VH-VL binders against Glycolipid transfer protein 1 (GLTP1). Designs and how they scored, part 4

Target 1, 202 residues: Glycolipid transfer protein 1 (GLTP1), of Arabidopsis thaliana (Mouse-ear cress) (o22797)
Amino acid sequence: MEGTVFTPCLEGMKHVKSDQGEMLTKPFLELCKTILPVIDKFGAAMTLVKSDIGGNITRLEKNYLSDPDKFKYLYTFVQVEIESKIAKGSSSCTNGLLWLTRAMDFLVELFRNLVAHQDWSMPQACADSYQKTLKKWHGWLASSTFSMALKLAPDRKKFMDVISGSGNIQADMERFCAEFGPFLHDNHKFLASVGMDDMKAS

## First folded at step 1 (VH-VL)

Design d5 (framework fv_dalutrafusp)
Fold by ESMFold2-Fast, scan of step 1:
Structure d5 (fold): chain C 202 residues (1-202), chain A 118 residues (1-118), chain B 107 residues (1-107)
Amino acid sequence: as target 1 above (202 residues)
Amino acid sequence: EVQLVQSGAEVKKPGESLKISCKASGYSFTSYWINWVRQMPGKGLEWMGRIYPGDSDTNYAGKFKDQVTISADKSISTAYLQWSSLKASDTAMYYCARLGYSYGFDYWGQGTLVTVSS
Amino acid sequence: DIQMTQSPSSLSASVGDRVTITCRASQSISSYLNWYQQKPGKAPKLLIYAASSLQSGVPSRFSGSGSGTDFTFTISSLQPEDIATYYCQQSYSTPYTFGQGTKVEIK
């Protein structure tokens, strides 16, 4: 591949916000889709994480397509669902956006660990990232499943070779963490402002 | 609602040990990094290190790595900064601060003044 | 370690003036820059995060801009309660580092 596995992701980041700083639904969801190939590089260890992320993207996209003009801005889903008193439902777009954001928090923390701790094994980096992001929101079943999946984590050196392509992977991982993180912060800030940032696993 | 409350001012002599505290309330203590920041009299802010109470993972700034110990007690939602042997150069205001999801220090303790003199 | 340099070290301005402070990083920190306000005898207060995002509860007269190595903090219309020392801080990598501070006084 030309560049690294992050090349489409870094390109997608340029389109996420309007000139007024508003989060755009379609560009944000397209950005999130560029992460799916990154997750694929972890193999079987990330199958459930990929399924969860993909499901939430599909949920948000389906609702976006029902009225693209209405849902042009990402947070309109949440505002509409609050007005309708359905935002806290397990199948809501609000719940979908929250869990999508949390899964992406996990990935950003994981790549931050890989950049900062070159001596850490892949299971160690994954376990640390999980503890700091998703674990507090997960019940025992999800936590147990994650622990089992770590046994399928790829060898770190082999994984780095696979994601490097023809580009500078170190620089791209650093940029991914630095540039994607702020979008996730904006999501949490908005969700917190409307009381929707603390929902636990459904 | 979210609060970080620090222990009171300390007056110590060189060579003495000291442990100061930062008690958190109003949020999940184990889910956020707690950071320690030093401010010497009339000087600027200096990051010392941090702890993630959920797993006790720590990071230190190089100049503080061998001078202080950062720890936390999850059962009472309290973080600590400890010296085994104080020096006059440790005289400063010490702040604890939570690292928010914005990667900014969104809540701060009121500060603990530590004075070390003979 | 990433070095943060602020300018000016101090300034005096009149109520209603536009005040600008700059901050330069020794290497690219993307948008991982925060601005804090510290009043005498008080703990610092977060005003701006991610270079340009206004912290909840902070007046709209405060703003930030920039990315990479060069950053700017602006008070559009200085108020008496804005007398304080302002600090930039990079959150790109540990150890986190602060600028030396800019003392803002009213004439």
Scores: ipSAE 0.000, ipTM 0.461, lowest interface PAE 15.4, mean pLDDT 87

Design d6 (framework fv_dalutrafusp)
Fold by ESMFold2-Fast, scan of step 1:
Structure d6 (fold): chain C 202 residues (1-202), chain A 121 residues (1-121), chain B 107 residues (1-107)
Amino acid sequence: as target 1 above (202 residues)
Amino acid sequence: EVQLVQSGAEVKKPGESLKISCKASGYSFTSYWINWVRQMPGKGLEWMGRIYPGDSDTNYAGKFKDQVTISADKSISTAYLQWSSLKASDTAMYYCARSDYVWGSYYFDYWGQGTLVTVSS
Amino acid sequence: DIQMTQSPSSLSASVGDRVTITCRASQDISNYLNWYQQKPGKAPKLLIYYASSLQSGVPSRFSGSGSGTDFTFTISSLQPEDIATYYCQQYDSLPYTFGQGTKVEIK
């Protein structure tokens, strides 16, 4: 492959914000779609994570396409749903954006662990990332399912080889964490400002 | 209103057992880690360990792993720190603290008032 | 374990002064650093998280900066109520570790 598995993602990051610093819906969702092939490289261990991310992207995209001019800016979904008193619903775009952001937090933290701790095994890196990001929002059953999925995690050296194309994977992982993290931070900052950042799994 | 209320001061002799408590209210107890932090008289803060009440998962700092037991009772939203045999060197203020992960950050956002444990002969 | 070293261990300054405290990690911790304030006889209080983010409700005179191994905490205009010991804390890896503390007193 030309570059690394992160090459499309790193290119997509350039288009996410307007000249005024506003989060753009379509470019943000397109960026999130570039992460799906990255998740595929983990194999069976990430099947549920991929399904969750894909479902939330589809939900947000469907709503965006219903009125692209109205939903040009990402946070408009949340503002509209708050006004309509439906933001906290399990099928809302607000809920979808929150869980999409949380899943991406997990991935950013995972790759940050892989960069910072070259001696850690894949299950160790995944477990640490899960404890810092998703575990707080999951009940016992979901946490147990995640623990079982870790048994399917790929060997670290084999995984690194698979995600490395002709490019520098170490530099691309570092750049992914450095550039994608801030977008997720902005999402949480906005959601917290409107009281929508603390919803738990039903 | 999030609140962590700790049990009262304890005066013990070396060799005695002790269990102190941290009662949580105002939030979902099972969804946040509870941490225990020690502060010896005139000294700084030392992280001892943590528990996730939802599944009783624990992590300990190496120094404390075989010296204390951290546990929690979900039915009464209370976390515990326990010693089987106290030493004079356990004399300290013990704090419980809730940790939160948000915005790519992990921090102790609410703290108990502290429990002073004095161990002397 | 990651060692956190603060400088200075204590300082005395006048109301309105700019106060600077530094924290050094024994290895790269990126931005995974928090700052806490502890007033005499009280539990610690979170002021700054993720090296530079101000906690809600904390006065804007408090700020943090730095990344990697070198971090700075600043009080732009010291107030009487700022008399306290300040601690940095890393959360890059378990076990979490604190600096030894910097005691701030007013002249």
Scores: ipSAE 0.006, ipTM 0.568, lowest interface PAE 9.4, mean pLDDT 89

Design d7 (framework fv_dalutrafusp)
Fold by ESMFold2-Fast, scan of step 1:
Structure d7 (fold): chain C 202 residues (1-202), chain A 119 residues (1-119), chain B 107 residues (1-107)
Amino acid sequence: as target 1 above (202 residues)
Amino acid sequence: EVQLVQSGAEVKKPGESLKISCKASGYSFTSYWINWVRQMPGKGLEWMGRIYPGDSDTNYAGKFKDQVTISADKSISTAYLQWSSLKASDTAMYYCARESWELLYFDYWGQGTLVTVSS
Amino acid sequence: DIQMTQSPSSLSASVGDRVTITCRASQDISNYLNWYQQKPGKAPKLLIYYASSLQSGVPSRFSGSGSGTDFTFTISSLQPEDIATYYCQQYDSLPYTFGQGTKVEIK
């Protein structure tokens, strides 16, 4: 590949915010779609994470397409659903946005750990990242499932070779963390402001 | 160019109110957090809180939550730090700083506002 | 709140010396640590972010390392203009907290 597995992602980040700093729905979802090939490189260990992310992107995109003018800005989904008192529902766009953001938090933390700790194995990096992001929102069953998935984590050296392509993977991982992290922080900031940032898995 | 310009030095008596300012230029003011940092004479740096001007959302360090108010006026790209009733212990240099949107570091700082509170 | 402790509180060294300052967090902060330089009478200046990344325009003699709870800031060859107080700052969680500072002087 030209560049690294992060090349499309880093390009997409330039389009996420309006001139006034507002999160744009379509560019944000398109950015999230560029993460799916990155997740594929982890193999079987990330099948559940990929399925979750893909499902949430699909949910948000279907609703966006039903009225693109209304849902031009990402947080309009949440505002509309709060007014309708359906925001906390398991099938809501609010729930979808929260879990999408949390899954991406996990990925950002994972790549931060891979950058910072070149001596850590992939299961070690995944376990630490999970503990710091998703674990507090998961029940016992989901946490147990994640622990089992760690047994399927790829060999670190082979994984790094696969994602590197022709580009500088170290620099791109650093940029991915640095540039994507703030978008996720903005999502949490908004969700917290409306009381929607603390929902737990069933 | 990015600049944060703070208001001038203040000399106040205990019990008086005060509002100091931090005027931003050279970037989208509504898209970055503005942080306030206190430095008492001869002491280190203390984070007080921050504001996101786009929606006026704020976060405070616990010890400052009931002592100061942070606000912003996006029409003039200015953030504020305000006391309703100053104490002698508020004597300090106050800095505003922009929080980088990438990794949450303070990339640009104002020059500081010296606040002296004495009888 | 996360407590940040620096050591030493002050040091004196000669021009050309290797200077090392440490910063310890009361709990794991991963790599979410910045280092700032404050020269007398001036606002702080960012030198290192994300534990080990050198800010653009900062001389290469400055470096950072560490993760988790223990961090190190190094000046490989001290220069006269490096006389300053150096602060670590965690941004793993709110409230953001600074170390107490390390004053670097030339003897």
Scores: ipSAE 0.000, ipTM 0.440, lowest interface PAE 16.9, mean pLDDT 87

Design d8 (framework fv_dalutrafusp)
Fold by ESMFold2-Fast, scan of step 1:
Formats: sequence, C-alpha cells, structure tokens
Structure d8 (fold): chain C 202 residues (1-202), chain A 124 residues (1-124), chain B 107 residues (1-107)
Amino acid sequence: as target 1 above (202 residues)
Amino acid sequence: EVQLVQSGAEVKKPGESLKISCKASGYSFTSYWINWVRQMPGKGLEWMGRIYPGDSDTNYAGKFKDQVTISADKSISTAYLQWSSLKASDTAMYYCARDSYYDFLSGYSYFDYWGQGTLVTVSS
Amino acid sequence: DIQMTQSPSSLSASVGDRVTITCRASQDISNYLNWYQQKPGKAPKLLIYYASSLQSGVPSRFSGSGSGTDFTFTISSLQPEDIATYYCQQYDSLPYTFGQGTKVEIK
C-alpha cells in the first residue's frame, strides 16, 4: 500500500468545507467512505461497526442524490426532518448523521489512545475509547454486545503493521485525529443547537 | 430484559369503543418508537402506525389514520391503541413492537421486540 | 405507498433443502428491508435487518441479499423448527409496509 491506510482520509479532508465554512454533504460522505477500509483492518471485531457506518453513509447518500441542490449542505437534512417531526426516528437522516458522527468519535478516540498509549493492548484502547464516546448513549444490551466483540480484537503489533503501508503511520494517526476531530465537533455543535445531540440507543 | 406485555383478548360488538395496551419494561420507554401492527385472521402483517413516547409524536398509515388513535403514558411506560367505534372488519390480532436502537452503532429501523399480541374479536 | 410483493406465497420442502423467498419493492428502497419469521400462534421475530445483516442469536442458515427493488431470503438447510410464515418489510419511507408473507411447510 502507498502511504498508510489513512492516506485517502487525509486527502478527503481538504474538500469537506465550502469557502464560507459550511459542511458539504457529498465531500463529507466521501470522506466517511474512506474510513471503511480502516475499519476492515480490525477484522471480525468491527463487523457491526462497519455495517452501521456503511448503512448510515448509504442512507444519507441516497437522500442527497434525490435532490443534490437542496441537500448540498449537510445540515439541511436535519432542518427538513425537524420541520416534519421525523428527526427522532431511527430511520431518519438526522439519526443517521448523529450515529455516524458518534461512530467516528469512537474511531478518532481509539486512534488518539493508540498514539498516546503505545503500551496499551487493542482491547484496552477500544474499551477506553468506548467509555469516553459511545457508552453513555447505549443501554445494557448494546454495551454487552460491544464487550463481546472486543474479544475478537486484533493483536496490536500485527494491526499496526497492516495499517502502516509505506508511510509514517504514527504521524498519519496524529493527523487523522487532529484534522477529522474538528468536523465531528462541528456536527455535534449543530445537532446540539437543534436539540438532536442527546438521543440514546437501548 | 426488554419486554412488551399486551392486554388480554377482547370480544366486542360493532359500535363499541375499545382501548388496548402495551406495557414496556427493561429499557428507557421514552427513547424508542412503539409500533402497532395488525394481522387479520389468516392474513399477513399490516403496519398501522407508531408513537414516540418522549413527546407523543405519532405517524399513521393512511388506511388507519381516521380509524384508530395511538397514545402513550410515560408515567407507567404504556402505549395504547384505541377505537371510538369498532367494526366487524377490526377483528384481528394486534401487536405492539419496539423500533430498534439496540446495536451499539445502530441507525437502522427494525422491530426487535414484540408484544405477545391482543386478539380483538368484533361480531354481532 | 411502497408495495412489497413476495414470491412464492407458499412452498413445501424437505428437511435439509435450500429454500429461497423473493421480495420485490414497487420502488427503490436501497437496503432498507428487514425479514421476520412468524411461527404458528406466536408474534413475529426479526431474522435479518438492512437486507443482509443477521440478527444476534439467529442461526447462520438464514441469510438475506439484494438491494434496490429485488431481495432474496434464503434458508440454506431447512430444519423442522423453520416451519413458519416469513415476511419482508421496507423501512425506506412511511408508512412501513410488509410483503404478503410466504408460508413454509415441510413435506
């Protein structure tokens, strides 16, 4: 692999904002798609995570394609659904954006932990990241499912070798966290401003 | 453990009113949509509508919009389906079902838990 | 409303047989399709969500595939406990709609 597993992600980040600082739907979703190969490197432990992220990307993309001019800016989905009183539904684009953002929060925190704590095992890094991001939004059953999935987590050294390619993986993980994090923060800021940032799973 | 427990079977005459219940336990009742599904004897499943108990927001299938009322009481974690005037064509099994938020990154919609059903028989 | 059509309406097969049920949507629903199993006298049970995702605790002999308007549900090796009616359900848009059901019986 030329570069690292993050090389497409880092390139995609350059296109997410308009000149006025607005979040663009298509570039944001294309950026999110570059994360799917990263999740693949975790193997079986992240099968449900990949399925969930892929499903949310597909949901948002399908709705974007129905009217690209209307949905040029990412947050238009949320505004339209609030007007229709369907934003809180599990099948909504609002819910899709929220859970997509939360999944990406988890991944950013996971890679932040891997950078900061080179002595941590993969299950340890995953568990800490989960506690700080997703756990507060999950009920007992979801938390138990995640704990079981951690038993399938890959060996850290082998994982690092797989994602490294020809590039500097340490530097790319640091850049991924530093550059992707702000986009997720902007999503939460918008969702919080309209009361849609605190929805919980079971 | 998540559980939806429905009220018992009802035998009614046309023109009578009826309110059946679906009591939820084992999860945050206000955070999930509750769906109502009808199954006429020997027939398939029909989605009637849903309620989000947190704010009592509702959606109905057009066929049922003027036939039934869906409501919920947050204080006792119970959803309701009611008729002001029953017809013989309302004879059916009625199920309540929870819309998903189960998976740890789930944005999907599926009915993960179902009540046992309430049989409503309307005959003269 | 989105119309869901299942084929066949009923089938009889032997234990160990591969059983295939098809579901067709009247318009593109992407992957927003679930499959439920309803055994005689019982409430429906979720088997497959998002067209191809197997629900936790469901045997691996059950699988789903397809996207857009054409979907397939498969039981790779039919077991006696699989006698049931199977329903597809779209959740792409409200109102949610089910197929008419496929009754699976053992010869």
Scores: ipSAE 0.012, ipTM 0.486, lowest interface PAE 9.1, mean pLDDT 87

Design d9 (framework fv_dalutrafusp)
Fold by ESMFold2-Fast, scan of step 1:
Structure d9 (fold): chain C 202 residues (1-202), chain A 121 residues (1-121), chain B 107 residues (1-107)
Amino acid sequence: as target 1 above (202 residues)
Amino acid sequence: EVQLVQSGAEVKKPGESLKISCKASGGTFSSYAINWVRQMPGKGLEWMGRIIPILGIANYAGKFKDQVTISADKSISTAYLQWSSLKASDTAMYYCARESYYDSSGYFDYWGQGTLVTVSS
Amino acid sequence: DIQMTQSPSSLSASVGDRVTITCRASQSISSYLNWYQQKPGKAPKLLIYAASSLQSGVPSRFSGSGSGTDFTFTISSLQPEDIATYYCQQSYSTPYTFGQGTKVEIK
């Protein structure tokens, strides 16, 4: 592998915002797609995370393609759905954006833990990250299933070898956290401003 | 446009504490790592460590891990290098430098002007 | 820690000469190597990053090449303002390490 598993993701982050600082829908969704290969490297442990992320990308992309000019800017989905009184629906783009952002929060926290704690096992890092991000939004059944899946996380040394290509994996993990985190924070800040940041799974 | 401005020269006695600063301007601080580099009089460059402000994580070269503290205040775009108890051997020019990335390769694209620290009895 | 060794430690050349400095890493660092120029009393300045990429605003007479453990920095036609100490630096893993420096002088 040329570079690291993060190389496409780090390139994609350059295109997410307009010169005026507006979040662009298509570049943001393309960036999120570059995360799917990263998730694949975890194997069975991340099957639920991958399914959730993929489903939310598909939902947002389908709606974007229905009117690309209207949905050029990411937060337009939320504004339109609030006006239509459908933003809180389980199939809404607002709900999709919130859960996509939360899943990415989990991944950023996971890699933050791997950078900060060289001595932690992979299951320990996954469990800690899950508890700080996704767990509070899940019901008992979802939380139990998710927690069991994360125990299937690969051995840390083997995982690091798999995600390390010809590039510097430590630098890329640090850069991923530092540069992707702010986009996720912007999403939460916007969602919170319109009362859409605290929805729970049933 | 991007500029790193360091605090002024310091003259201290052994045993005194010191905190020097590196302020970033141009609105780019939170997305980059800030590195500290020491240069003893007449000698080469030595990497001391860095802070990644958005993560709150600091990395140190082993030689400096128990000698200094590297921190940052994101609200004022400022990184710090701090000693609890200075030694004469800490006499050096200290540079801060911003770390940017290209294809995962880190590099120091902007440097502060340096802070001269002199420690003598 | 990764040790970086530069050769030569100093050199003297005439204006217009081609100047070459080498840098060797104690282990493979892929292309994670940078070159900096430092003039007396001034902060270092980035010239080359990622082994061969020229920093914006830096004259094209400066170039870099190499990968793995062996790297080369070249000034194709030495100018008076190029008198300085040049440092290589690996950014492959922390702690980041610099070469000892090469002092370039005019004869």
Scores: ipSAE 0.000, ipTM 0.457, lowest interface PAE 16.6, mean pLDDT 87

Design e1 (framework fv_inotuzumab)
Fold by ESMFold2-Fast, scan of step 1:
Structure e1 (fold): chain C 202 residues (1-202), chain A 121 residues (1-121), chain B 112 residues (1-112)
Amino acid sequence: as target 1 above (202 residues)
Amino acid sequence: EVQLVQSGAEVKKPGASVKVSCKASGGTFSSYAISWVRQAPGQGLEWIGGIIPIFGTATYRRKFQGRVTMTADTSTSTVYMELSSLRSEDTAVYYCARDYYDSSGYYFDYWGQGTLVTVSS
Amino acid sequence: DVQVTQSPSSLSASVGDRVTITCRSSQSLVYSSGNTYLSWYLHKPGKAPQLLIYKVSNRDSGVPDRFSGSGSGTDFTLTISSLQPEDFATYYCMQGTHWPYTFGQGTKVEIK
């Protein structure tokens, strides 16, 4: 491939914020969609993660398409649902945004670990990233399920070869972490400001 | 005692869809994954895919991707497998099985009784 | 996909006989944890499959002592030390180390 598996993602990040710094719904969701091919490169180990991320993108996109002018800015979903007293529901866009953001936190931390610790195995990098991101929001059983999925993690060298393409994968992983992380931080900052950042898995 | 109880036999025409259920009792439903395995006449066992009820997400063997959907209803402790665009070669007994994924390994410790799906014109 | 091959495909035996069935995988089944996810199942027509052995050598609860599993890496064996009337069945090995899970083609143990 031309560039790396991150090439579409890095292009997408340029379009996520308005000139005033507001998070735009359609560009943010399109950015998240560029991560799905990245997750595919992990194979079977990430099938559950891919399904979860894809489902949350679909949920948010369907609601966006129902009124694109109203939902032009990402956080409008949350504000509308708080006013309607449905934000904490398991099928809400608020819940979908929170879990989408958390799944992306996990991926950013995973690639940060792969950059920082070139000697770590894939299961080691995944386990550390999970511990720092998703684990605190999951119950014991979900954590156990994640641990089992690690046995399906790809060989690191083979994985790196697959995602590298013709580009500089180390530089692209570093840019992915540096540029995508702040968007996720902004999501958490907003969700925390309205009391929606601490919901547990049901 | 853990028990998996499946829905009854189905007869379908080519091109139709079939949805088979598997109800779990006796154990904590959400503690385990449920896999689906089939056996066509004269053939061996073939793994189709599995679902982890706690996540509500599923994994499928590539051969079935695009034709199979697995879902879970935790309120009734029931897992469903829907197979679409049925062909004659889909005629088989379909089993659900508890996929024991504790830290020590993956294997199938309890099985449903099986559901015969016949695809004929 | 990891291929799993059993031998023999069928055998004839008498009650009291020692029976051995082998299972070979195209790739090592040892995962990074050191565990080997190879299991054995008994299957009779009209009945659900039944777990006999998990993680190469561990007998499931209620499985008689005459059943034992052994092996490592890519080569595994199921042994029945003294065949009983209820043991005439088809036996399957299954690997759970690599996605997707794959079964051997089965070994039918028939009465002589």
Scores: ipSAE 0.000, ipTM 0.418, lowest interface PAE 17.7, mean pLDDT 85

Design e2 (framework fv_inotuzumab)
Fold by ESMFold2-Fast, scan of step 1:
Structure e2 (fold): chain C 202 residues (1-202), chain A 118 residues (1-118), chain B 112 residues (1-112)
Amino acid sequence: as target 1 above (202 residues)
Amino acid sequence: EVQLVQSGAEVKKPGASVKVSCKASGGTFSSYAISWVRQAPGQGLEWIGGIIPIFGTATYRRKFQGRVTMTADTSTSTVYMELSSLRSEDTAVYYCARGLYSYGFDYWGQGTLVTVSS
Amino acid sequence: DVQVTQSPSSLSASVGDRVTITCRSSQSLVYSSGNTYLSWYLHKPGKAPQLLIYKVSNRDSGVPDRFSGSGSGTDFTLTISSLQPEDFATYYCMQGTHWPYTFGQGTKVEIK
């Protein structure tokens, strides 16, 4: 592996915004796909996160492919669905974008914890990240299931070796947090402005 | 009830720029896109582009890319369309319209006549 | 771009006549949700266009029941069951399913 597991992700970040600063649907979804191999390295602990992210990418991509010109800009899904009064539905693209963004928030916070706290175990870093991001949006059953799954997290040193490849993993984790985070903040800013940022799990 | 009010008529020379405003009142400004549609004398309606005011994201029909800029000021509920490098064929009535996608364009401004002549 | 064509380009009618205008798109206008985003507008010189029908068959608020829309896929019709004096105007269909949005060329309804 040339570089680290983050190398494709860091390259993809260059393409997600238009010259005018607009979030582009296809580049954003392709960027999100580059994180799936990273999630795979966590094994069983991230099965629920991987399934959720993959499902939301698939939902958004299917709608994008139905009319790529119409959905060139990511937030068009949300605007169309608000006007049609379907945005709050559990199967909506708006709901899919929100949960995709939240799952990515969890991952960014996780890697931020790994960078900031060299002495934390992987389960400890995962539990802290979950508490700060996804947990408040989950009901009791989902929270209990997720918390149990995170206990299956791999040994930190073994995980770091797997994701490091031939590159500097510490620097790449720092860049991932610094560069991916702003895209997620943009998503939340837009969703909040249309009243779609505070939906709870069904 | 939503009302869109546009700025007044403009007369410009070829090569100049024009900036037209569209102020929204009533309803929820953050819940829709604003589109710009023009009609040249003796021609049909032509969609130019649209903006989602709450984020400032704009999309333009390819033929206007590089000449048109759409901006929004959410604090004053106003959208602007600026068209540069004006040509005689840009002479038209320019409308702002609320784009709902499922409804098409349900509220329209009164129109702004832009005349490009020497 | 999706091409939208109207027929006829013009017609002459008398008050009380039944008028039909057709609109044909080069691609299906069915959106992934199952909705079809085809709308109809009335336009008079010196006035802004006015929405009549949205999503093929739904009348906008305040639009008289003599106006009705129908169709599916690529073929759509606007019907005025009994033409009134204020209905002499140009009518446009518009597709909002595919970017960029495209209007038909218009149908002028003139007094006979």
Scores: ipSAE 0.000, ipTM 0.415, lowest interface PAE 19.2, mean pLDDT 84

Design e3 (from e1 with heavy chain D99E Y101D D102F S103W Y107S; framework fv_inotuzumab)
Fold by ESMFold2-Fast, scan of step 1:
Formats: C-alpha cells, structure tokens, sequence
Structure e3 (fold): chain C 202 residues (1-202), chain A 121 residues (1-121), chain B 112 residues (1-112)
C-alpha cells in the first residue's frame, strides 16, 4: 500500500471547503467514503459502524444526485428539511448528517486515544472512545450490542501493522485527528445553530 | 423503500411449532434490530423479543424464554421466529418490526404486514 | 417489568374534536443518557401498527402535525388537535427505556 490507510482520506480533506469556507456536499461525502477502508481494518468489531456510516453516505448521496446544483453546499439539506418540517424524521438527510458526524467523532476520538495512549489495548481504546462519543446518543440495545462488538477489536500491534503500509502511520493518525476533527466541529456548530444537534433517536 | 415482508398464515395443532419469516428489503439490514410483536384476538400488542441480525444474538421476554427462538440469515436478509409447544393462547397476528434507527433504538418505524397463526384442535 | 397504563381504554369522538390520550408508567422512563423513550402507535384492524411519535414529542416522518406528544418522567399525553376520519383507530403507547419493551393496553377512538 502506498502511504497508509489514511492516505486517500488526507488527500480528500483538501477539497471539502469552498474558497469562501462553505462545506461542499460531494467532496465531503467522497471524503467520508475514504474512511470505509479504515473501518474494514478493524474487522468484526466495526461492522455496525461501517454499515451505519455507509447507509448515511448513501442517503445523503442519493439526495445530492436528485439536484446537485441545489445541494452543492452540505448544509442546504438541513435548511430545506427544516423549512419542510421534516428535518427530525428518521429518514431525513438532517438525521443522516448528524449520525454520520457522530460516527466520525467516534473514529477521531479512537485514533486520538491510540496516539495519546500507546499502552492501551484496542478494546480499551474503543470502549473509551465510544463512551465519550456515541454511547450518550444510543439506547440500551444499541449500546449493549456496540460494547460487545468493540470487545472483538483486533490485536493492537497487528492492527497497526495492517494500517501502516509504506508510510508513517503515527503522523497520519495525528493529521487525521487534527484535520478531520475541525470539519466535524463545523457540522456540529451548524446543526446546533438550527437546534438539530441533540437528536437522540434517528 | 424499506419493506418487511412476512410469510403466510399458519394453522397448527396444540403442541406443534411454527416458524414465521420476515424478509427485509431496502435500508441497512445489518444495522437494525428486528423485534417480534403479537396481538391475540381482543388483546393489545405484546413484545416477544428481538434479534440483532449481524450477531445472531436474540433476547426474549421472560414469558417466552424456552419456547421461542429467533434467527437471522444475513445472505437473504431474512429473520425467523420459531415458537414451539403451541397453545390456543398463542393464536395471534405476529408482526416483525424494525427498531427506529438501530443506533438510537427504542421505537418501531417499519412493520411487516403480519402473519396470522391459529392454534386449534 | 415496567407497567404502562393508558387512559381512557376507549372514547367516542366526532370529526374535528380534540382528543387526548394519557399514558402512565410505573417507573421513570428517563434513561441514563437523559433521553425518555416513550413512543405512540396507531393500529387499525387488518393493518400493521404505524409509528406516530417517538421520544415523547418527536413526530415521525409523514405524520400530520395534528398529532403531538408531551410529558415527562412517568406521565405522557398524545393529543390529536382536530380528529380526521382516518384517525378512528386504537392507539398504543410503548416504553423502550427498560427491558423488556412494554405496551399500554390501548385506547380505542370510536365514531360518536
């Protein structure tokens, strides 16, 4: 593998914002797609996370393709759905964007913990990251299932070897956290400004 | 787009077993929990149990433990509920239902059409 | 198991009426996350149940705005502001906070 598992992700981050600082729909969704191979390296532990992220990307992409000019900017989905009184629905793009952002928060926190705590096992890092991000938004069935799945996380040394390729994995994990985190923070800031950041179902 | 399609009506004798299927299409099958809910004639809705298809892990209401088994076939996106040692009191319409967003849980947003199971001698 | 009780068990109403159905749980439905998992369903003979309201007050996609939910802790209300012909049905509340999931006994809304 040229570089690391993060190499496509780090390249994709360059294209997410317009010159005016606006979040672009297509580049953002393409960036999110580069995370799917990263999740695959965790095996069974992240099957639920991968399925959730993939489903939300598909939802947003289908709606983007219905009118690319209208949905050029990511937050237009949310504005349109608020005006139509459908933003809080389980099938909404607003809900999809929120849960996509939350799942990515979990991954950023996970890699932040792996960078900060070289001595933590993968299950420990996963459990801590989940506790600080997704868990507060999940019901008991989802929380129980997710916690069980995270215990299946791979051996840390073998996982690091798999994701490292020919590049510097430590530097790429640090860059992933530093550069992806701000996009997620921008999503939360926008969602909070319209009262859509604290939805706990859907 | 999301649809749950159940198998057809069944007539069984007391002591027999019945196996009802629920095929999911659309949505993200592996991310959702599927529950089974029944309604006996003149009665309300009663939750039986649920399964997380990706793990094959099922949980049952205590009343049905030992008589009910829930399984999933991820290759066909189908969930099954088998109820054994049937009694006349098990005569009911049986519904499969998807948890409203697997990650949030706690409500049922899509339901199968229902399967009538009649237990009579 | 958490007991869920609806009131009334049945009511008669006319099109255009305001209808109120209450649901009481034997224990607080506030989950450790701060969420309250109480949902409402509409059920008609020969049809599958339909989700109306989730997490106390959130209307499901496509549900008309005449339906609203409110409440906290152990006491919850479903309100239909102006009853329509298609609203004559049985309504169920359900708690998802405590295992196992439990339904109220149902409230039948009948034509007066």
Amino acid sequence: as target 1 above (202 residues)
Amino acid sequence: EVQLVQSGAEVKKPGASVKVSCKASGGTFSSYAISWVRQAPGQGLEWIGGIIPIFGTATYRRKFQGRVTMTADTSTSTVYMELSSLRSEDTAVYYCAREYDFWSGYSFDYWGQGTLVTVSS
Amino acid sequence: DVQVTQSPSSLSASVGDRVTITCRSSQSLVYSSGNTYLSWYLHKPGKAPQLLIYKVSNRDSGVPDRFSGSGSGTDFTLTISSLQPEDFATYYCMQGTHWPYTFGQGTKVEIK
Scores: ipSAE 0.006, ipTM 0.510, lowest interface PAE 9.3, mean pLDDT 87

